# Miniprotein binders against o43427: the designs that were tried, part 8

Target 1, 363 residues: o43427
Amino acid sequence: TSELDIFVGNTTLIDEDVYRLWLDGYSVTDAVALRVRSGILEQTGATAAVLQSDTMDHYRTFHMLERLLHAPPKLLHQLIFQIPPSRQALLIERYYAFDEAFVREVLGKKLSKGTKKDLDDISTKTGITLKSCRRQFDNFKRVFKVVEEMRGSLVDNIQQHFLLSDRLARDYAAIVFFANNRFETGKKKLQYLSFGDFAFCAELMIQNWTLGAVGEAPTDPDSQMDDMDMDLDKEFLQDLKELKVLVADKDLLDLHKSLVCTALRGKLGVFSEMEANFKNLSRGLVNVAAKLTHNKDVRDLFVDLVEKFVEPCRSDHWPLSDVRFFLNQYSASVHSLDGFRHQALWDRYMGTLRGCLLRLYHD

## First folded at step 3 (miniprotein)

Design Q5
Fold by ESMFold2-Fast, scan of step 3:
Structure Q5 (fold): chain B 363 residues (1-363), chain A 104 residues (1-104)
Amino acid sequence: as target 1 above (363 residues)
Amino acid sequence: SPEQLIREAEKLAREVQRLLKEIQDLADEARRLGDPELAREIDELAELAEELAEYVKALIERAKELQKGDPEKIEELRKLIEILSEFLDLLKRAIEDLAKELEK
């Protein structure tokens, strides 16, 4: 078994390639979908379950993140130096919230006090060149400093401005860091979220909610179940229940509205809003056409219309920011059409954004 | 020009209002003939036509606020009008098909 297989607990769904796709910015669900589509992974009941559930993807990400942070130093260095800067920020931020000692003693030392001897040792043990090691150390050092410098200020400002709980404020601050994509200390930092990164930030927000909910769950030592063989299904169901509670929370709804308003403040053009609403109407027409089962020609015309608008969202003809804008506006307005529950909005939001990212990152 | 595009949008608004009237007439006939299934289908098209009318109304109001000499916004407006015209055409065809069914 490879060290990666040992690290991730020999899961059948999370192999080296799936993990590398995750490190490249794909969700676990998208990575598995890609592997299935390319014929590398067979379509099975297990893969179908992952593809049908966004919460399973977050559960997998949580466990992979925790295992990565507790991995042997040799494997951790090998993986971290190959991670894009945005994912490096995620690992540092999340671990700092859960294990400050690790950041201080392992990552902090490497980022703040890196020496040529340490670089040579890492290069020899991991097979990574000195040039690569130096570049990654410089990137980690910048990310760590930016996170530490801005953390307190951003948490305070976000918490006070949006009246968020401490946990939600921390999660929102992490999203703002990723959206700004500013790792250089000397460069101007953006005050508002960049819409170009909003879809990715939304995925991270859901991941953070799941992680935070697990960490905040009340634990009574006297009432804890003596279940030493807890399986993934039980943990997944618990995470799903906690996620549903968070989605039903008005604070969480306010956070979503604030993110949409902040990310789209510069992009809330009249015509862009209208195009998003028109796409929403087009999808409504398909639903109506489905009820006109006795008239195939009418149904075919409505389907053709929807395909004309769906193709631009899938193709490289549209800028990433425009595609994300339209999908976000569509998901936000879906309540207006069906009057259904808020949970359905989040399910649709995650599904459409995930699909969009998968298609765009493969172009 | 923005003024020309506003007039085109107002033309669309008038066409949508005509469709709403036709839909109401068809729904009344379906109910008179005692065909509740067809009446429900017509009511669903009425809802879509009403949403389209609101969208076109919003488009006209926003277009009036358009800055002169903003070629990007003018181009967006022109594209939206073309898309809405195509949508209107498909809705008309659906209504015509239901009208034919009612005539049987």
Scores: ipSAE 0.000, ipTM 0.214, lowest interface PAE 17.3, mean pLDDT 44

Design Q6
Fold by ESMFold2-Fast, scan of step 3:
Structure Q6 (fold): chain B 363 residues (1-363), chain A 104 residues (1-104)
Amino acid sequence: as target 1 above (363 residues)
Amino acid sequence: SPEQLIREAEKLAREVQRLLKEIQDLADEARRLGDPELAREIDELAEFAEELAELVKLLIERAKELQKGDPEKIEELRKAIELLSEWLDILKRLIEDLAKELEK
């Protein structure tokens, strides 16, 4: 028997959070225990132990995919439905990038150009037989089916959540799927959609509605792979700029408040997954905070972002643990700055952010 | 143009259907020659070609939904057509190799 058979056969274990933890690579018993613990810690306001459970993102993503590949066909759709949109996007990107590289660099080049004689030569040199290539096709087909199911689920979730027409839901999914992953010409490593990608997709949909034109993808944060701290700093600046565009127009903001809120929640989900990598988060926040005293544009974007960030999220229910996690991480990071001359101004920025986030607790 | 891309996608759809027929004929030939394992592999290839046909249908639907003056969506669709064309070339080569296996 499989863990999946035990899990779905026991109605007391049929819980979305338990499904997520199981897909993340936890045993069924540990998943139930963590779910219960999360409830207790959330009620008491403790966050650290529960949130730090997301420290092994790539390990859990691998296990989630492995479990999906072994899932019975009848349950596959149900399991995919339980995967949050952000993780569906991540899995889609990873597998389509792998699939394209595999087809183009391994199978595509060998099969498209090769004759039987050429394939025999390759087989002799590499040990890859024609039968092995055909078996790789079978594996490719199965992985492709899972990814297509995830893509369909993502389109459904976007359409339902944002009340979008079929066309707009497909446009959003297509931009996420094709513009930044499967059909890109570069050798970028696709691991996760950034907040910038979410904000850009929202902006493109708005532009399509109002202008009938599509903007360019925000590739600046993703174009550099050499320095993590530099990349994180650029990502924050790009996110601030893109969100500024979304909130600048009151009419556009009113039409897309739910989408903006979802994009911001997605970004906080990434922060939760990065909890164990506090040095990168803290360094990024310190870098942004340092620029608040030297660059008026960055300060203006940050203040606007903080105030508008909280406002649209009031209509959605953020987990208390996520709010407290963000507040604690941000507070710790900004207080670490040395040489901040205007302490009163700094206290004002901290007070504004803390006040906005704490209002979510009471609303 | 969107119209040109739709025509190219429809051309791919016709090619996929032609290849599906060839694959089925090869599977029948393999069974006639007493090679059921090869026939099973060819049947698996037919399933792959059917999935490719589904993707081409989606591509045609997507192309018909395009708006004029949308260069990013046109570029996206063009790249999708290129990728599917490459998959089609892979399929053609594999069919040729299977036909040669049957000959021997």
Scores: ipSAE 0.000, ipTM 0.099, lowest interface PAE 22.6, mean pLDDT 43

Design Q7
Fold by ESMFold2-Fast, scan of step 3:
Structure Q7 (fold): chain B 363 residues (1-363), chain A 104 residues (1-104)
Amino acid sequence: as target 1 above (363 residues)
Amino acid sequence: SPEQLIREAEKLAREVQRLLKEIQDLADEARRLGDPELAREIDELAELAEYLAERVKLLIERAKELQKGDPEKIEELRKLIEFLSELLDYLKREIEDLAKELEK
C-alpha cells in the first residue's frame, strides 16, 4: 500500500496533484494556486458567475485572487509557455472576470500606489476593513500586471507558433478573447460568446484585413470620405468590389472562421465545412480568372489581396506540426478520435489551396 | 524515528479537530447573522478539514505498523506529515479570511 493512497478521496483541494507539486519543491500555497489555475484553464466557469453577486462574492473573488498571487510570476510564465494560445486566452478571460467588477471599475485609469480615495472606494464597495483592502489592493495590482503580461505573451505566442505578422497576431488574439467573452450594455458580465457572436467577431476582423489590403494602405480613416466621391477610379473600385463578392473572399472568411473555431473547441462539423469551402473556392477562382484576363491591374490587386490573407494559412508560414498540435489540443478533449481525421483534412486543405492559388496566378 | 513522527501526526490530528470546532462555530454564527451563502462556503471547508482529519488518522495507524528498518516508508511518512502541516496552515488562513468577512 502506497502512503500516497492516504490522499485519495473526494476533495477539491487535497489531491495527488497538489502533493506532487509540493514534492517538486512548491509550497502548499503555490501548489494550490497552480492547481486552481489549471482548473480555470479547463473552463470551470465559476469566475464569471461571482461578478453577478453582492459584496460577499467580491470577497470570495479577492480571496481566490490572493491564492493565485502566491504563485511566483516566473512559474506562471513557465506554465503559460506550455499552454496553447486559446487556453492562454481562457486564463486571461478568467482573470479579467475577477478584475473587471472591482479593479477596473474602482481604480479606473490608475494602478499606481493606492490612494486614500481608492482604498476608501474599495472598502465601501466590498464592506471589508481598510487594512484588508490595502493588502488586497496591492495583490490586485500584481495580478493585473501579470494578466497584462499574459495578454502580451498570448500575442507573442500566436505570432511565434503561426508565424503571423504583429497585426494578424493581434487580430487572432482579439478574436480568441471575444470568442470567450461577452459584455452587455445593461450590466457588465463576462460570459462565453455564442458561435453566432464568435462568427460575427471573426467576420469583422477578416473584413478589416480585407479593407486594409484593398485601400492602397490608408493608415487613418477619414470619416468625411463616406460622404463624398472617392479620389480613386470608380471603375477600378467597382471591379475590386465585384472580385471581393466572388468566392475567394467568402472562402477565406470561412477558412479563418473554421480555423479559429477549431482552435477554440468549435463544433466538430467545422472541418467538413472547410472541405466544402475549398471546393467552392476552386470553382470560384476559375470564374475569377476568366474575368481577370482582361484587366491586369485588377488581377494584380486581387492576387495581392489573396496572398496577403492566405499567408497565415500557408504551409510554408504555418508549420504543419504546430497547426496539427494546436487543432488536436482543442478538439481532442471531446473527440480525440476525430483529431486524426481533422489533421488529415487540414493537410489536404492547405496543400490544395496553396497549389490552386499558385497554379491560377503563376502558370 | 517512527515514534517521533507518530507524535507529530497526533499533534496535527488534535490541531485539525480544534480547527473543525472553530469552523463549525463560525458557520453557526454566519447562519445566525443571516448569511447562508457564507455558511455554505464555511461548511465546504469543514468537509475538507474532516477529510484531512480522517487521512491523518489513517496515516497514524499506518505509521504504527512501520518497522524500524524501513527507511523509505519513514521518509515518505515524514514528507506526508510536513505536507499536512503546511496544508493545515493554509486552511487556517482560509478560515481567518472568512472570519474577517463575518466581522462586517
Scores: ipSAE 0.050, ipTM 0.612, lowest interface PAE 6.0, mean pLDDT 45

Design S1
Fold by ESMFold2-Fast, scan of step 3:
Structure S1 (fold): chain B 363 residues (1-363), chain A 104 residues (1-104)
Amino acid sequence: as target 1 above (363 residues)
Amino acid sequence: SPEQLIREAEKLAREVQRLLKEIQDLADEARRLGDPELARLIDELAEFAEALAEWVKALIELAKELQKGDPEKIEELRKDIEELSEELDELKREIEDLAKELEK
């Protein structure tokens, strides 16, 4: 088992430049960041998906912190280009003030606020004084935020094109889940729309929202209307917009977005290739949720998502129109030249998720 | 038995190719009659049938591999073949509906 297997999955990195940087002593995260800076990732796509995995956020942030401590100043500047130099100095200085055991406990418990109970627990386990734990937590919180901002800048500002495909899968998964749950709780029901029709409409809506966020409206609104299902209820379109705003709120959904999106990406892009992995993912999702969070509402959300959208992997669980939609997307991907890149991207993404789940499950 | 599953999968492969031919014939007739909306719907059905053909081909290869490696997975493969058979039955119903529309 290697670092590459954890971040890229169960296969060798296809991109030789990232592999060469790793051989030169850079971590996978640093090698990917360097490639993103040079613009190479747009060609590979797979590495961008690895950077987006929310399930790896704490692990990658910790790993990046370790590598940054040994990076030359010029490289550090390149990796945190959107963060002021004073914050870069703070990151290095304060990370050296931490005890390794303290950092592991903070990341393991996902401490955001550092309650007295949490700090007492860490003090008891590590033998570090409570006063020192309080001081270290304050410093850690600032350092962690700096590294998260750095990762966000790399993902958002450099590789927008490939991030859009993963974001579409994420937003679609969330919209499908919350729309179905909203209707099932006595609100409006999807009476006449198949899952395939809903998926198609959700993708169009998300694409339009994304274009609007960039500040460029389509030059021909009538052309866009031709691409939309004009039989959709106006209230349904408004509901989809409201659900996207709700899903964009990170407070409750951040932890599971990457896991759910990875599973549902298989439905949207490579249906038949991912069928065998869906049941493995459902078990992994439940195990990860139980290990990473003690919030009952979050665990219940994961379980419901698994039962509604991950477990049904076969056509007998979906209407023919839904199967037709997913198979058509798979067929189009396979027959295009981009199909190879899409499958390579997906294989790495799934491998990364499986590696993450295996490590968390067996630690 | 693995041999029976392979034979059933090969039968489904031949059936999907036959259905694809029927779909192409219907699309040609719809175009000849000047019904572009119906022709578009039939073309979408053809794309679906082509995807099913690829899925059946993958299952046949998996069945052949199972004869060498893991007999315990035979039951899962049998279920997959049953699911494909149900999908083909639904496809046949849609083809019959489209043929009925063209006739009238």
Scores: ipSAE 0.000, ipTM 0.103, lowest interface PAE 21.7, mean pLDDT 46

Design S2
Fold by ESMFold2-Fast, scan of step 3:
Structure S2 (fold): chain B 363 residues (1-363), chain A 104 residues (1-104)
Amino acid sequence: as target 1 above (363 residues)
Amino acid sequence: SPEQLIREAEKLAREVQRLLKEIQDLADEARRLGDPELAREIDKLAEEAEELAEDVKELIEEAKELQKGDPELIEELRKLIEALSEFLDALKRLIEDLAKELEK
């Protein structure tokens, strides 16, 4: 079965109700499943084939954008402005992919060698004629403008490190991936994320966004993509899962000691250097933070690090109240340097650390 | 460049006008040979070519608007103009095929 034949044969599966569900933040597969469960879309071989098809991504890309491009102006405006952040990253990706599909399927290489039969074949299979190209191009311009504005706004919000809802937090992780790989040419994925981006990813991971089996190597990365229902590539998902707890406790302990010493000596200006060091260690912090509540071994490791941190302070005759003071100073310093975006992450991390201290010593 | 895109679009506009004349000549020939059904089919092609001429004029206007420009959008316009050129080549071959058919 060719992709073109599957696309043409199944275009009617993405009706207005499925499209509205997608705009409400449901995945295409979830939207179709909901429509089937409601009894509106009969559970047929065609529906099941689309959901299981290896060509589903092509169908989704071409048909969803095709519907937008053929929408009446009034409906187009309404639908575009109703697109939730969870679908914006996907729409941005699909929009750029659609241009290739549009040229290939409608006005591509086959037409350059065409006869009347070739032109009729293409029109019959795609439902697109030369007359429709102008309407599609006009709508293409309108959609492109809105998509570019969405991209700019979302990238700006990420860079400003504003506190975000859980829904936006998940979308921003995906958009950071797309920005680094698609819209910021020359940047490599994840490794170029800023200190703020790593802290934000840690917050998402602590909320168990994509890591159902946190603490263990994945048996099949694709099996967990269904849970996220984002068009994330296997490499991105694998990277998230392979953020393992650092076995070397020295780096994390050294970071904590450095920050405590900086606060103790009143040299808060050194935090710019601490941020550079933290960026290199942030993968370890993300791993620890994300896996604390789901993996007992990780939790035990964190408790061990706290004990090693507190024992040196105790042996140097540091009161536990002083240790708590400096941990609170670190939290405040992170807030002042990185803005509201880091507040939730550090509150959780420091809350866990304070909880361990209270449980171990409860002074 | 946006200026190059405009020149390409203007070239396409001239090609459409040339094809329109050829289509009209073919329709006249079909009527002269006593084949009104074929003439009607060829008249439909003329109508499609007239719509295409209007589409090309809109593309020229759009290209002029984009001169100030958004590089990504300019590149998309270039792709569309290129695809339209390929479509016109196919239409020209169809017209040539019809002309040969009428000669037989």
Scores: ipSAE 0.000, ipTM 0.101, lowest interface PAE 23.3, mean pLDDT 42

Design T1a
Fold by ESMFold2-Fast, scan of step 3:
Structure T1a (fold): chain B 363 residues (1-363), chain A 115 residues (1-115)
Amino acid sequence: as target 1 above (363 residues)
Amino acid sequence: SAEELLLLAFKLFEEGKLEEALKLYEEAIKKDPENPAAYYLRAEILWDMGRVEEALEDLRRAVELAPDDVEALLLLADALYRLGDKEEAKKILEKVLSLDPENEEARELLERIEK
């Protein structure tokens, strides 16, 4: 039998440790030999450190690589953009470490399920060789480079126009890209955001957070492993969790949505609905203050911030200087708010809204 | 007919029978060597098989036979982009957009070309 048959068909010789060693760049033969050697050493009281690595990390790396190899061409940029730079380094490492067994595994699956022939037979029938597979990896590396350049342009555009912190701009760029993948809009550009694109993505983020905050998916622990295809930066995920905590409360989510909708309606010249938005914002902030603190002064501050923050949106014309002054005052007031449980999260939340509003009224 | 051979070849390609599909495309080209579709359809299979130089030759031939065929132009531009010839790919994509301003594939590929 071929080495491919041993690797994928013989479960007595191939286990998760062998698979992990193979992902680390060992040939199937060497991986099996190391696994057997390690087993003997463990039985004699010694443990090989090479087999103590995290199996799940290697499985995720392989799954992601396999995903890229079989991805539709039109989705390659979208999939690669979602891969954190740290994971791209791992994929490149795998590219340099692959051998005949890896190529046989990939080609065998592509041709036909159950076709496990010698590499020479596969190459003869398909014209695919180790050299052609390396060319495919070279193509992926080139696409990685292009996507990273586009990602950098997007982050720079958000940072420059919205005056957001570098970290928040990166998170926003990732959220925008994630939202675009979920809600395909056709002509969305990946290199930078126009004002319309930013406003659209803000709405998509609110919709996504609403689903996550209100509807709980089944709490099956095994379902958490479904994230293997979607490896996002842990810091980005932490930022999303922090924002979700702030907007998990229905009143806070309504407040956020009302602010964004009021700004969008203002831009479109539709001011008739601002009164309803003001009432929603006021109710949301007062209710949050009541739940988080019994301090009347803090509660009064929330009411004052809502009235001063939303009232300018009712104007027939917005002077940019007034908007900027108000946003600066609001941010300073929130930073000094004592007794609010999530001041750091509030700062991030207001930073995002400030950027959106400044962009909306920038001429 | 050559057209019937092309349809059968495409069906075999969908079934994963690449060798049989390729032979039928070769027969279709022998029967009608002026049909641009036979060339760019064969080029897709050749590219999948890693026979890049042969695929590129077929794509150039298809464009020679049908200079205003949007599908042939798109396939040639994509192949050139993947091979690193971004400037020629961009020129071809600009021609596609002049022929079909609403072409989403051409816009997407141009968007990927940023140097």
Scores: ipSAE 0.000, ipTM 0.077, lowest interface PAE 26.1, mean pLDDT 47

Design T1b
Fold by ESMFold2-Fast, scan of step 3:
Structure T1b (fold): chain B 363 residues (1-363), chain A 115 residues (1-115)
Amino acid sequence: as target 1 above (363 residues)
Amino acid sequence: SAEELLELADKLFEEGKLEEALKLYEEAIKKDPENPEAYYWRAAILYEMGRVEEALEDLRRAVELAPDDVLALLDLALALYELGDKEEAKKILEKVLSLDPENEEARLLLERIEK
């Protein structure tokens, strides 16, 4: 009996209009809020609880993750075409409950095969029975096959097969991003999700955060994603609010759009195109460093670090430890700047850039 | 469906209701005789009941249907070793190590057989 369980079981919270708004790309919280403003759903205390954004975003993320990780191909087809969203969530919870602790252990151990010792260790550590661990591992492999089929074209496949709006495709990308970010450590990759999956999902999120008329990012003209014509100003500001960042500096927004869009909206996964995008990012960083500070020493540090990042891509590649050292030094330098106010946004940006650079060395 | 029977059997097995789980695995096998998981878990119940020869037959069938299943191969080797068929157990363990070279249980059992 979670708040979401009450919501999916209560027809006063999810009716035809809320369902239609969800299909149109509104979050469940936004759809319910819109219905409350029309005076339709104000009559229950459960409505007020559901309107708390943090709680509903957590439940939405949880249910979408379960939908992707637990649903067999046959059920996934039924969930898309036959079952309303409220019943989809209920069915996933009833029949395909995936234990989060189990997922963490499987990904942490990098299991390609479920050995008896590995599954016994997981069973002992998590309290899940050996039989359940084996069943969950087999189901995870089956669901992973469906996810892998979508890897090469997530936007088109998600919208086509899940019948989701652009907003919900972004939510899917955020789920995959959060899953990868939680379980990826050091030089290690997730067992069933690659760095490419993370980078592509980040690209989908960044497209939704483009500010339209706020400067043009240097982009690859051959990329279909670069020509995306969407009014994303509202959603970008909403995402910054979600990250608990106060938006005040247009130059930082221009940096976010120019540098991140150039890195991620292009032809991710093709080395020559990635190298060109990396050079464009380097030029942007040099230009922004000149604006961020009047301290010559700090500016010279940024220029030096950026030049050292680009050089390995032109000749012999440096060890990943060296690349990480330079990325960490750059991040520390940015954090030390007086008047810097967008810490959460900048930390996210540097994380994405680090991931993009690691792709070049692992490719 | 066979899958629904297997899920119910798994639930009963987890709850320690071995005889009830066994009947449902038997029904699942009748509906889908090519599912290696049904044979594998029926073997586990049979082995716990002391019905070692019947468990061995199910493990052989599970391995036949899923020849790269390291868990089934390892359990098959352990059952063979316990019944005194050390030569066949050794061959199965060598296959386990070809599929999973870092398998500690297979290495330990193989060393034990060779002593």
Scores: ipSAE 0.000, ipTM 0.146, lowest interface PAE 19.4, mean pLDDT 48

Design T1f
Fold by ESMFold2-Fast, scan of step 3:
Parts: sequence; structure tokens; C-alpha cells
Structure T1f (fold): chain B 363 residues (1-363), chain A 115 residues (1-115)
Amino acid sequence: as target 1 above (363 residues)
Amino acid sequence: SAEELEDLADKLEEEGKLEEALKLYEEAIKKDPENPLAYYLRAIILWYMGRVEEALEDLRRAVELAPDDVYALLFLALALYELGDKEEAKKILEKVLSLDPENELARELLEDIEK
């Protein structure tokens, strides 16, 4: 009996702890025995420090994916399908995040004409850069096939476990195509699509549907919120609830949170870089925040964060439409996770935004 | 296997154990003398150790075995440039740009040579 036969034959017994022990070099049988018979795995399992380690995450992710490369092609889909959806999402996200990090490292170490280094600096940076790029590219190539199979398997897992309606299945397909169109690098288009991007796009599409049902977004940042009475299609509400179950998974929620944080940092970075004069904008944002949250603690947090990112700006040219779009997307993301404690989820997203702003302003 | 030796050597290199990594790459090359990646990776370690001539020999071998390897070509061009062979470096950088037109590092090095 091979380890592959055990994985193929028993989906129920293969959980994240067993996978971690397998990554550590234990056989599947030994890993299962340790998981069942010992509390040591829980003590030596993934801790906050280990999960936050870029190096550890990199090696663990690629080691797991490389083990799957030994699977026969006809069994590969079955083996991958046995990986829990939350783990599949994390592996896919870490794989594409690794490719994003590779691209960022190559671009970040690129020398501009205005900051050209001497020959020794160029030589040193080239050696280090080529070493890193070659290693990352080789790792990327080796596991790409497995990651593509896993991405397909994740869609199959979602459909199988949630028994998605034809409508939601079509919408997931549309979201994948929408995300792929947003991430365009020719044949490498799919390399930049993470499960988090997929889910984030799904949340944005849901926001468009719910806004279509209740009316238009505010046209004036000082406008009072209108009373709304919303009747949603019963089928749509069921589909939304099923999507929320997926997003309520702790690992998937953390993945969404990190991607939302990244998107918010992008908008806030651009906003801060423009040195805008925000006397009128600040008043408008405070008023909008009060309307969007309806909770004093959340409003206070939001107002504090707005003041932190608005304060350094000195330009009158920053578009209010972009700020309102950001606020509406954030609000829609919170509403799309209705299966969670709405307050707790909002606090998590706002906490993430605060962390990003503090890093930008060194508070 | 040669690939297993390469993986161990890469990990040792990340830990700063350069001489141990060199021995593993030497064994990987002995097991598969036509593996361009092993020559390329050993060249990087030799370069870090200041053993520039040996690094150049490995880079030439890597390019001989994989003539379209942009990374090996780029590193070979840089090594030649630093050793004063700017004409050969220029030709190799032009080949890099023909294979990867958006390679900014190759463009920057070529601009420096053309000055």
C-alpha cells in the first residue's frame, strides 16, 4: 500500500494536521497515528509564529505541492479533491502570492536611471536577484501543473459541497473570467489569480446585485442615507448564504482579509501620495462613515482611520468617486459575510486597515 | 538523485553554508554532467565566494547546455562585463533582450556598456 493509495482511499482521515506531518516527512500512516494518539501534534503544530514565517510557509507549501507531483495523472484530480477546500484555497493563494512576490522582488530590485548604482552594487544585486529569481521560477514551474489541477478541484469542491444552483455556478464562472481579465499577462494570466481574488471578485459581484435590488449608491458624500426596504429573491438569498458559509471558514476569512487589506493599502497609498488638501473631503468622509456603519465604536474607528490617511494630503485633485467606491466596496464585503457576526467581521477588516495605515505613517 | 542534491545545496546556501553547498552541487554535477541548472547554481555560490574565474567557467557550461536560459545568459554577461569583456557581454545582453524584451536589468547594463 503506497501513501498515494491511502490518500486516494480515505478523504475523511486527511486533515490539515496530517498534511503538516506529511510535509515534515512522516508517512501518512504515521501522521494519522500521531494525530489520533498524541497531543504533541497540537503543541508542535502550526503556531502564530510558524504561520507568519515567510520562509516556513514557502517551504511547507512547495513541499506539499511537490509531493502531489508523484501522483499518476488520472489520480491527481482525485487526490487533490481530497484536500479540504480551506487548505486548497491557502495553497493556491500562497502559490500565486509567491509568484507575485517573485515579480515584486525582480521589479523592486530593478535599478532606475535616476538611482543607478556603481558596478559593484549592480554585480551584487544581479547575483542575488538571479539566484532568487531562478530558484523561485524553478519552484513555480515544478508545481504549476498541480496548482492548476487544485484550482479546478476547488471549483468542483464548491459545487459538490454546496450544491450550487445553475445561477451561482454561472456567476462563479463569470467571476473567474472577470478576475482573469483584470489580471492580464498573456499566457500567465491565471498565474495571478488567487482564491482570495476570486472570492473578493465574488463579493464585489454580490454587491452589484444587492445594490441593483435596493437602488443606486449615494451621489453626494454629504447625503443622508435613504430608508430602504429590500426584498431579495429567495433563490438569491440561498445562494448568498451558501457563499457566506465558504467565506466563514477561518482560513478563507483570513485570506480574504489579507487581500482586502492589500486592496485598501493600494487605494490609500495612492491617496496619500497625491498630497491632497482634504478639508471638504474629510467632512464628507466622516458623514459617509456615520451613515455606513450605524455603530458608534465602528464609526469612531473609521473616523480615526480616515483622519490618519487624510492628514498628510495636500491636493484638491483626488477624485471623491474613488474614495466612495472604496467605502462602498468595504461595506459590501462586510454585508456579503452575513453568516458571520457582522460586528466582529467589520472590526477585523477595520483592524487590518488600521494596521496598514500605521505602517504607512509609522504611528 | 541530482535534483535532491540540488535542493539540499540550495537550503545550505540559504543558511550561509557555502562550502557544504558547493560539495553537494559537485556531486549533483557528477551524477548528471549535462544538468545546466547545477552549473548555474554552483556559479552563483562561487561568485559569492569571490572565485570569479571558476564561476565564469560554470556559467559558460550552463549556457552551452541551455543556450536560451535568460538567467544564465544575463549572469554570464554581467561576469564578462566585470572582467572587462564588454563586447561579448553586449552580444549576450542583446540575445537576452531578444528572448525577454522587457528585461529591465539587461537594458540597464546594455546602456552602461554603450556609454
Scores: ipSAE 0.000, ipTM 0.138, lowest interface PAE 19.9, mean pLDDT 45

